VHH binders against Jacalin-related lectin 10 (JAL10). Designs and how they scored, part 27

Target 1, 292 residues: Jacalin-related lectin 10 (JAL10), of Arabidopsis thaliana (Mouse-ear cress) (q8gwi7)
Amino acid sequence: QKLDAIGGKGGKQWDDGADHDNVAKVYIRGGLEGIQYIKFDYVKDGKTIDASIHGVSGSGFTQTFEIDYQNSEYIVSVDGYYDKSGTMQALEFKTNLKTSEVIGYPKGTTKFSLGGVNGKMVIGFHGSAGKVLNSIGAYLTTAPPTKSQLVGGLTGGEPWDDGSNYDGVKKISVTYISTLIRSINVDYEKDGQVVTRYHGMKNGDTEEFVIDYPNEYLISVEGTYNILPDDNVLVIRSLIFKTSKGRISPTYGFVSGTKFVLESQGNAIVGFYGRDGGAFDAIGVYFSPIPS
Key: E = the ipSAE of ESMFold2; O = the ipSAE of OpenDDE; V2 = 0.75 times the mean of E and O plus 0.25 times the DockQ between their complexes.

## First folded at step 17 (VHH; framework vhh_8h63_2)

Design k2 (from n4 with R100W Y101T; at its last look DockQ between E and O 0.39; V2 from the best seeds 0.54)
Fold by ESMFold2, look of step 17:
Structure k2 (fold): chain B 292 residues (1-292), chain A 119 residues (1-119)
Amino acid sequence: as target 1 above (292 residues)
Amino acid sequence: ELQLVESGGGLVQAGGSLTVSCAASGFTVSSNWMGWSRQAPGKERELVAYIYTGGYTEYADTVKGRFTISRDNAKNTLYLQMNSLKPEDTAMYYCAREVWTGSTYERYWGQGTQVTVSG
């Protein structure tokens, strides 16, 4: 998907294209007279691709913004600020993980936002530039799901991974005993069908938490983990689930030890991974942007 | 023949203390995971104190610092010492034994002993 360039009409058109997997680095020279040039390093097949400078090249101070593409960082949107003469005066880049500083001088300008489409990332840029950057546009593609950190006992039990290929979570069944979690059973929806995955030991007290998918999304998993006495192993001790409608599950298990929260603003949980053995050792999730 | 018999409940003024006991038969208390749970009128049963075979203890936040779980292995008896009692502690108190393996789980309850804290 190509977003039209926004800004002033001057300068010569340029186009880095869309044949990239990600953006690796942004180079901007901002001055009192406006943004003088912009340059992008792109990623293709794990390698950086050095693109052209757009605008005036020369000596001076260049501000840079690094995208940690190897750890699933990507650009979501760009805020731009242009003046009546058609000069881009400032830019600000937002990724799924952070926001750059405002590069340049936005006072007395018209602000616009480029991108920010739910579930999409920027993989290329185009625009116009001459002595200064005049306008900027973008190419978008579908953003990949992201994987949370794993919490709990990181070496005990056996690993498992449901992946992120589900549309959403419809139900979670939690099996626990007085002081710890034993298992989860997850009903996912995939293409209108229920897909069930079970992880851990089958016996204990079992309770269900039903999510009204697709009208409601699972957005948060929190709980605690601690050393299990007698066994001296870290395990998940309690779990709580939260939804997009503000619903909160009961606390399953027993609150003990280190608190964790797995959530990501604007995202739903669409998959689980973890470790289990005699107890439920560790839990992690996959996030995917909530559909608009 | 497995039995858990609670005793020692009664009426206590707020701020007072009480000890409840659980006499066990058919198994050895020190070789099992044991706990005290309580159930107040209109509420779900909740774990308040727990002791593992190695003697490590855990408590619900609502009772931590006020309640002490212990055992007397010679008498095969589990205890709950309750200090600084509050009206919110009013409940039927149940002794429990938990046994679990990778593929099995059983929890055994006593009949309970009533603790009533008046304010």
Scores: ipSAE 0.617, ipTM 0.865, lowest interface PAE 1.4, mean pLDDT 90
Fold by OpenDDE, look of step 17:
Structure k2 (fold): chain B 292 residues (1-292), chain A 119 residues (1-119)
Amino acid sequence: as target 1 above (292 residues)
Amino acid sequence: ELQLVESGGGLVQAGGSLTVSCAASGFTVSSNWMGWSRQAPGKERELVAYIYTGGYTEYADTVKGRFTISRDNAKNTLYLQMNSLKPEDTAMYYCAREVWTGSTYERYWGQGTQVTVSG
């Protein structure tokens, strides 16, 4: 997705393209006359790419903004200020994790916002520049899913991972007994088809929690984990699911031990991973932005 | 012929104590997994305490330190001693037996005994 450049009409066109996986670093040289140049380091196939400066290197000062792309950080939007002459005076970058300082001088200028599309990340920039930066646009792509922490028994049983390559969760079947969770079966939707993944022991009572995908999303997994005394292993003892429509599942299992909540604001759960053995040992999820 | 009969419920003031009993017939309490569950109006039934055949006990976090589950083998009776009662403990209390049938877990309940805590 290409977002049109915002700002003045002066300068020559520049375009870094959209063939990147992320942005690693932003360089901005500012001055009293406006932003003199902007430069980006991009990420492609796990490597950083050094791009050219857009503008001129004058007598201003250079500030940098680093994006921790290795830890799933990405730019979501850029706020800026430009004056009546069409010169960029200040820029501010927002990632999914933090916000940069306002770089430049925002006084008496027109404010704009570039990006901020739900579920999207910036992977490239374009614009215009001459003696100063005149305009800036962006290329967007779908933001990748993020992996939650694993909670529960982290050493027992065997690990499993459904991954995050699903469009959504349609149904969760929970098998449980009075004191703990035995298993979960998850119906995913992928490319219009239902894919079911099974994890855990099958003996117990089974109840289904249906999610009306794509009109409804699974957004939260809550529960408790505690030692099972007979086996002296740490396992998931209870689970509760919540949806984007405010529906809450029954409490499955037995509320005992340490409470946990797997939830991420603005995101849906699109995959599960965990550990299982004689009981359901541990659980984690993948988060993906809910489409706007 | 299996039967569970709860008794001992009633009205008690907040901070008070109460003991509910479950007289079992048709099976031996000490040879089975036994538990106490409760259901408040508009809420799901929840297990609050249980005892294994070996005597190990566990409690829900909401009642831990306040409730004690025990059994009298001679009387074939299960008990729940409830101390420091709170209004949120108000519920119908059920005695439960759980058995694995080889394919499913079956739960047997009594008719329950009402516990009301005023506050």
Scores: ipSAE 0.553, ipTM 0.832, lowest interface PAE 1.1, mean pLDDT 94
ESMFold2 (binder alone), look of step 17: mean pLDDT 83; pTM 0.814

Design k3 (at its last look DockQ between E and O 0.67; V2 from the best seeds 0.71)
Fold by OpenDDE, look of step 17:
Structure k3 (fold): chain B 292 residues (1-292), chain A 121 residues (1-121)
Amino acid sequence: as target 1 above (292 residues)
Amino acid sequence: ELQLVESGGGLVQAGGSLTVSCAASGFTVSSNWMGWSRQAPGKERELVAYIYTGGSTEYADTVKGRFTISRDNAKNTLYLQMNSLKPEDTAMYYCARETYTYSGETYERYWGQGTQVTVSG
């Protein structure tokens, strides 16, 4: 997806393209007369690519903004200010994890926001520049799912992983006994089809938690994990699910031990992974941005 | 023939104490997982305390420090000593035996008929 350049008219057109996986670093030289130049390091196939400077190098100070692309950080949006002459005066970058300082001098008369589309990340920029940066646009792509930490018994049982290649969760069936979780059965939505994955043992009490996908999303998995006294195994003891509509499931199992919360603001759970060995040993999730 | 029979329930004032009992027949209490659950009006049944075969115990946070689960092997009876009772403890109290295997081959849970505990404020 290409977003049109925002800013003033003037300068020569530049285009870094959309053939990147992420942005690794932003270079900006600001001055009293405006942003002198902007430069990006991109990521392609796990390696950084050095792109060209857009603008001119003059007297000023260069500021940098680093994106931790290796830890699933990506640019979500760019805010800026430009003046009546069409000169970009200041820029501010927002990632899924943090916000940069305002780079430059925000003395422009026009404020703008580029990007900010749910479920999207910036993978390239284009615009215009001469003696100063005049305009800036962006290329967007779908943000990839992120993997949560695994919680619970990290070494017991057998590992399983449903992956993140689903559009959403439609239903979770939880089987539990008095003291612990036995299994989960997850109905995923994938390209208009339901895909069911089952993990754990089926014997116990079974309850279903239905999510009204695509109008509702699973957004949180909470629970507790603790050692079973006689067996000396660390397992998931209780689970609670929460949705984007504020619905909360009943507490399944027995609240015992260490509490955990798997959630990510603005994201939905689109997949599960974990460990099971007769009991539900460990649980983790995949997060994906909720589409707008 | 497996049977669980609860007794000892009644009316008690807040801050008071009460002991409920569960007499078991058809199986040995000390050889099984045993637990006390309670159900208040309009609420789901919740596990309050349990004792494992090895004798280890665990309690719900709401009763921890106030309730004590124990068993008398000679009498084949399970007990729940409840101290510092609160109105929120008002419920039907049930004892249960639960058996399961990690292989997933078996699961059974048996309940007693329950005994009513009412705590007045």
Scores: ipSAE 0.800, ipTM 0.942, lowest interface PAE 0.6, mean pLDDT 95
Fold by ESMFold2, look of step 17:
Structure k3 (fold): chain B 292 residues (1-292), chain A 121 residues (1-121)
Amino acid sequence: as target 1 above (292 residues)
Amino acid sequence: ELQLVESGGGLVQAGGSLTVSCAASGFTVSSNWMGWSRQAPGKERELVAYIYTGGSTEYADTVKGRFTISRDNAKNTLYLQMNSLKPEDTAMYYCARETYTYSGETYERYWGQGTQVTVSG
């Protein structure tokens, strides 16, 4: 998706294109006369691509803003500030993880926001520039899922990972015994079909939590983990699931030890990963933005 | 052959104390994971106290500080001492044995028949 450039009329058009996987770094040189140039380093196929400088260099200091693309950081929006003469005077970049400084002098200008589309990230820029940056536009694509921290026992059991390539969670079945979780069984939706993944031991008490996907989304996994006394191993003791409609599952297992919450504002859970063995040692999730 | 027999239930006033017992046969209580669960009418069964083979104990937050699980290996009997009882503690109380190992696949649970505890006031 191409967002039209916003800002002043003037300068020569430039276009870095959309054939990139991410933005790695932003370089901006500003001064009292406006943003003199902007440059983006892009990522394509694991390699950084040095794009062209847009604008000219005058007096001032080049500021940079790095995007930690290897750890799932990406630009979600840019706030821009341009004046009556058509000069871009300030920019502020926002990622899913942080916000840059306001670069430049925004006083007395028209503010706009570029991007900020739910579930989208910026992979390219275009605009116009001459002796200053005049306008800026963007190319958007669907943002990738993000991976939570892993909670629980980080050394016991064997690792597993369902990945994040699912549309949503339709049902979770939890098997537990008196003081610990034994397994989960997850029914995902993928391209209109149910895909089932099972992790752990089947013996115990099993209960189901059904989610009315796509009218309802799984948004939270909470629970506890603690040392299992006779085995001296850290395992998941309890689980609670929460949905976008405010529904809360029963507490599965037994509340004991350290509490955890795996939840991310505005996101649904679309995948699980973890560790299991004779017990359910650890759990983590993948988040993806909820539509609108 | 395997048997768990609870006893000691009854009617008690709020703030009172009561001990329930679970006599076991066919296995050794100290060599097994043992627990007390309760079920009130219209509610799900919930674990209230647990004791592991090594003697470590765990309690539900709702009973912590008021209930004590213990065992007498000479009598092969599990106990639950309940102090500062509340009307909310009214339930059928069940003892259970669990056969679990971290490295093993097998698991079984054996329930007793239960003993009724009723807390008035």
Scores: ipSAE 0.702, ipTM 0.897, lowest interface PAE 1.0, mean pLDDT 91
ESMFold2 (binder alone), look of step 17: mean pLDDT 80; pTM 0.789
ESMFold2, look of step 18: ipSAE 0.645; ipTM 0.863
ESMFold2 (binder alone), look of step 18: mean pLDDT 80; pTM 0.793
OpenDDE, look of step 18: ipSAE 0.792; ipTM 0.941

Design k4 (from n4 with Y101T; at its last look DockQ between E and O 0.45; V2 from the best seeds 0.47)
Fold by OpenDDE, look of step 17:
Structure k4 (fold): chain B 292 residues (1-292), chain A 119 residues (1-119)
Amino acid sequence: as target 1 above (292 residues)
Amino acid sequence: ELQLVESGGGLVQAGGSLTVSCAASGFTVSSNWMGWSRQAPGKERELVAYIYTGGYTEYADTVKGRFTISRDNAKNTLYLQMNSLKPEDTAMYYCAREVRTGSTYERYWGQGTQVTVSG
């Protein structure tokens, strides 16, 4: 997805393209007369690629903004100011994790925001520049899912991982007994088809929690984990699910031990991973931005 | 002929104490997994305490430190001593027996006894 450049009409067109996986670093030289140049380091196939400067390298101070792309950080939007002459005066970068300082001098008469599309990340920039930066646009792509922490018994049972290659969760079937969770079965939506994944033992009471995908998203998994003294194993003891519509599932299992919450603001759960055996030992999830 | 009969429920003020009982027939309490569950209006039934055949007990976080589950083998009766009661403890309390046989799981309930805690 290409977003049109915002700013003045001066300068020559530049285009770094969209053939990148992420942005690793931003270089900006600001001055009293405006942003002199902007430069990006991009990420492609796990490696950083240097791009050319856009503008002029004159007298001024260079400020850098680093994106921790290796830890799933990405640019979501760029805010800025430009003046009546069409000169970019200041820029501010927002990632999914942090916000940069305002780089330059926010003395422009026009404020703008580039990006900020739910579920999208910036992977490239384009614009115009001459003696100063005049305009800036962006290329967007779908933001990748992020993996939560694993909670519960981290050493018992066998590991499993459904992955994040699903569009959403349609139904969760929880099997439990009086004192613990035995298993979860998850119905995923993938390319218009339902894919069911089974994990754990099916002995016990089974309850279903249906989610109205794509109108509703699973957004939270809560619960408790605690030692089973007889077996001396740490396992998931209870689970609760929450949706984007504010629906809350019943409490499954026995509320005992350490509480956990797997939730990420603005994101939906699109996959599960964990550990299972005679009991449901551990649980984790994959988060993906909820589409706008 | 298997039967669970709860009793002892009533109205109690917040901070008060109450003991509910479960008289079992047709099976031996000490030879079975036993528990207490409760169901408040508009909420799901939840297990609050249980006792294994070996005597080990566990409590839900919401009642830990306040409730005590015990049994009298001679009377074949299960008890739940509830101290420091709170309005949120108001519920129908059920005695439960659980039987696990291989891949099968069965839980049996009594008729319940109502506990109401006034604030």
Scores: ipSAE 0.406, ipTM 0.776, lowest interface PAE 1.4, mean pLDDT 93
Fold by ESMFold2, look of step 17:
Structure k4 (fold): chain B 292 residues (1-292), chain A 119 residues (1-119)
Amino acid sequence: as target 1 above (292 residues)
Amino acid sequence: ELQLVESGGGLVQAGGSLTVSCAASGFTVSSNWMGWSRQAPGKERELVAYIYTGGYTEYADTVKGRFTISRDNAKNTLYLQMNSLKPEDTAMYYCAREVRTGSTYERYWGQGTQVTVSG
């Protein structure tokens, strides 16, 4: 998705394109008369790509802002400040993890925001520049899913991971006995087809929780974990699911011990991971922004 | 022959107390996971109290502090002492033996004993 450049008229058009995985670093040189140039290092296939300098270097300071792309940091939005003459005077970059300082001198300017689209990240920039930076636009793509913390028994059993490459969750079947969860069976949708993943022990009482995907999304997994006295290990004792339509499942299992909640505002659950062995030890989820 | 026979149910006024019993035969109560569940009219059966082989107990939040599960190994009998009874405790009470080994799972129910709390 290409966002139109915002700012002043003037300068020559420039376009770094959208064929990048992320932004690695921003270089800005400014002075008392505005931002003189901007330059981006991009990431493609694990390598940093130096793009062109946009603008002209004059007296002033070069400031930089690094994006920790290797640890899932990405630019979400840019606030810009331009004046009546059409000169970009200041910029401020916001990532999913931090906000840069305001770079430049915003006094007497018009502020705008570029990006900030829920679930999107910036992978390229374009704009106009001559002796100064005049305008800036962006290319957006869908941000990668995020991984929740793992809750429950973190040392028992063996890890498993369904990944996050699913469109959504269509059904969860939970098998439980009087005091604990034994397994989950998850039906995912991927490209119009159902993909089923099963984790845990098969015998017990089984109930289904059906989600009307894509009209309804799984948004929350709650429950409890506690030491199982027989085995002296932490295990998942209960589970509750919630959907975007306000539906709440029954409590599966038995409420005992430490409560957990796995949810993230504006996101759906699109994958599960966890640990199991002789017990259903631990659970975690992947979040992805709800479309539109 | 595996048997679980509940007894001791009846009609009790709110605030009163009642003990229900579950006499077991064909297995040893202390060597099994045992529990009391209840089912009120129009509701799902719910676990209210549970005792593990080592004697550790767990209770549903709705009965904590009011109900006590115990066992008498000499009589091979499971008990549920119910104090400070409320009308919402009205239900058929079932004892259960639960066997969990590896992939296997078996649960044995008694026939139940009715507890009715008035007023």
Scores: ipSAE 0.556, ipTM 0.835, lowest interface PAE 1.6, mean pLDDT 90
ESMFold2 (binder alone), look of step 17: mean pLDDT 83; pTM 0.818

Design k5 (from n6 with R97K Y101W; at its last look DockQ between E and O 0.58; V2 from the best seeds 0.65)
Fold by OpenDDE, look of step 17:
Structure k5 (fold): chain B 292 residues (1-292), chain A 119 residues (1-119)
Amino acid sequence: as target 1 above (292 residues)
Amino acid sequence: ELQLVESGGGLVQAGGSLTVSCAASGFTVSSDWMGWSRQAPGKERELVAYIYTGGYTEYADTVKGRFTISRDNAKNTLYLQMNSLKPEDTAMYYCAKEPRWGSTYERYWGQGTQVTVSG
């Protein structure tokens, strides 16, 4: 997705393209007369690519903004100011994890925001520049899934990971006994096909929670985890699921110990990972943006 | 050969107390996980109190501070002391021998004893 450049009409057109996986670093040289140049380091196939400066290198100061792309950080949006002459005066970058300082001087007559589309990340820039940066546009792509924290018994049992390469969750079958969760079976949607993954001990009472994908999304996993004192093992004791339509599952298992909530605003759960060892020891999820 | 027999249920006024008992035979209550569950009309059966082999106890949030689960090894009997009873505590109360984690699912129930709390 290409977003039109915002700013003045002056300068020569520049275009770094959209053939990148991420942005690693932003370089901005600012002065009292405006932003003199902008430069980006991009990421492609796990390597950084050095791009050209857009603008001119004059007297001023250079400020950098680093994106931790190796830890799933990405630019979500760019805010800025430009004046009536069409000169970019200041820029501010927002990632999924942090916000940069305002780079430049926040003066001018026009404030703008570039990007900020739910579930999207910036992978390239375009615009215009001459003696100063005149305009800036962006290329967007779908943001990658993010991995939640793992909750529960973090060292016991055996680890498992379904991954995030699914379109959504269609059904969760929970097997439980009076005191704890024993297993979950998850029906995923992938390319129009149903893929089922099984994890944990299958003996017990089993109930199904059906999700009307693609009209409905799993958005939250809640529950509790607590130690079994006779065995000195920490396990998931209860689970509750919530959907994008506001449906809430029954409470499975027994509410005991520490409460947890796995949810992410604007995202759906598209995969599970965890640990099991005769009981359901730990649970985590993958979040992916809900399509708009 | 395993058997659980609940007793002690009855009608009690709100704020009152009642103790229900569960006499076990065919196994030793102290060697297993034991629990009290209840089922109110139109509701699912829910575990309210649980005692581990080692004697550690757990309670549902709805009964914490009011109910106490215990056992008498000599009598091979499980107890549930219920204080500060509320109308919402009205239910059939069941004792159960519960399966341990990681083992084959096997639950044994009694016939239950009715507890009715009047408002």
Scores: ipSAE 0.753, ipTM 0.921, lowest interface PAE 0.7, mean pLDDT 94
Fold by ESMFold2, look of step 17:
Formats: structure tokens, sequence, C-alpha cells
Structure k5 (fold): chain B 292 residues (1-292), chain A 119 residues (1-119)
């Protein structure tokens, strides 16, 4: 998604494109006469890519803003400040984790915000520049999913991970016995196809919880975990699911021990990970912003 | 030749007590996880009490403090002592065994014994 450039109409158009995974670093040289130039280091396939300087260099000091892209930091929006002559006078970058200093002199200017679209991140920029930066636009993409904490027995069983590269959850089948969970079977939607992943033991009673994807989203996994006395290990004892339409599954298994809730406001669950072996030891999820 | 035979059900007044028993044959009650479940008319079957092979017990919140599950390995029998009975405890009570571990689920139910609490 390309957001039109905002600011003054002067200068020559420039365009860094959208073929990037993230932004690594912003370089801005500003002064009393406005932002002289801007430059971005982008990330592609784990490596930084130096883009062109946009504008010209004069007297002053280049200020920088680093994005910790290796730890899932990304730019969500940019506030810009331009004057009546069409000169960008100041910029401020906001990531999902922090806000830059205001770079430049914003007094007596028109403020705008570029981006800030829920669930989106900036992967490229374009704009216009000549002797100064005049305007700036952006390329957006869907922000990466966020991995929840793992709950339950963190040392028992073997780890598994479905990943987060699914559009949503269509159905969860839970296999359980009287006091604990044995397995889950998840039907994901991916590019119009159902992809099924199964984790745990087959023995038990199986119940299905169907989600009307894409009209309805899985948004919450709750449950309990407790020591299983015969084996002295922590295992998942109960599960309950909630959807974006306020639907709540039955409680599967047996409520015992420590309660957990895996949910994130504004997000759907798009993947599961966990641990299992002779028991269903632990569960975690991936969250992704709910599509509009 | 696996069998679970419940007995001891009957009519009891609210506030009263009753013990139901489950005589097992074809397996040893301590070799598997054992439980009591109940089903009232128009309701789903629910677990009320459970005992693990090591003797640890768990109870549904609705019966906690009033019911006690136990077993006598010499008699190969599972018990449920029900005290302070309430009308909502009225149900068919089923004994069940569950294999502790394995690739095949084989829960076995008894025929049940009716407990009716009046008043």
Amino acid sequence: as target 1 above (292 residues)
Amino acid sequence: ELQLVESGGGLVQAGGSLTVSCAASGFTVSSDWMGWSRQAPGKERELVAYIYTGGYTEYADTVKGRFTISRDNAKNTLYLQMNSLKPEDTAMYYCAKEPRWGSTYERYWGQGTQVTVSG
C-alpha cells in the first residue's frame, strides 16, 4: 500500500520503492532553513541496503534514528512539519516501541501524520526534494505477528511450532480426558485452502469448535495448568476459546491449578506453538492484527 | 471380561448422606485413573470426582468438601461418599476408568446407579 506524499509541492520526486523487509536507520540533516536531506537504510533478506540521499548537504549535523529491526521494531508513522514555502521543517518518527526526537524546527508550520494505519508498518519511503526535503510518502505492509508467552510446563515434552504464516483459524478440535488435555488439531486458512496441524495424543474424547472465518476470528485462549501428580510435571488441564463475535467454547478438560489467558486487544490468533509428549505440556499463540 | 458395576444408589433426603460403590473386574482399580461422573436428565455427563494411580484426588467445584472418592484395592472397588446432599445432586452416577497413558483411548463406563435427592 502506497501512501501519497504529504508536504510542499516543490523539488524533484524520489522513490526508494517498497522492496524491503524493514527500515534499519534514518539519517536527517536539518537546520534553520529546513530539512536539507533524508536517507534511509533499509533491510532486505537480513542485510541493510543503503538508499540514496534525498536533498543536498549543507552546514549542520546529521541526526540519526535507529530501528531495532532484529527485535521486531518497525516504523508505524511519521509526523511531518512543513511551512508555507513548501519546505519540510521537522520530522518525528514513531515505531511500535519508541518515538524519535523531533528533528528540525517545527514552530510556525503545518503538521501532518503519515501512516499510523492499525496493523501496518512502513517498509519504504518516497517524496520530493531539491535544496530541501519538500514532501514525504510511505509504503506500508502488514506488520509481523507477535508471539505470545508459552504457558504450562516449560520443560516437559518436545517443542512444536506451527508458525504464524496463516490467514486465520477455522476450527480447533480438542482431545481430552476427564482431567487434562491430550491434543489439539487446528484447521488454518491459508490462501483459500485449509491446512491442518495436529499436536498431541489421539486418546480421549474429541470436540470441535468451529470459527466462521473470515466473518469471525479466534481472539483468546484461556485455560489452566497444574502438576500431574503421578508424573510430577506441569501440563495443560483445561482450555477455553473465545471469538471476535463474543462466542465462548465449552471448557475442555478440567479446571485445576494456575489460570492463563492468551489474548491481545485488536489481534486475532493466527498460529499456535507449544510442547507435548506423553502429555499436552504447554501452549502459546501468534497474534496478528485483525483485518478490516 | 472387564466390568464396572455400580451400586448403593437410592432415594435420600436433602442434607443426607449416601455411599455408592463400583465393583471392578478384569483389571486392578489402582492400575488406571478412576472417576465418578454424573448425568442429570437433560444435562451432559460431568466429572464429579477423580483418583489417580498414586492416590491423589480431584473434585468438581460443585461437590468439593461434600464428596470423597476412595478405593479399596483389596476389594477392587471404587467408592464415592456423598454428604450434605442437595436436590441438584440428583443424577445417574457412573463409575469410569481411564488408561493413564497410551496411544489408544479406552474409557469404560459402568451401567450407573441412580441417586435421587428430595426436598
Scores: ipSAE 0.598, ipTM 0.836, lowest interface PAE 1.5, mean pLDDT 89
ESMFold2 (binder alone), look of step 17: mean pLDDT 79; pTM 0.791

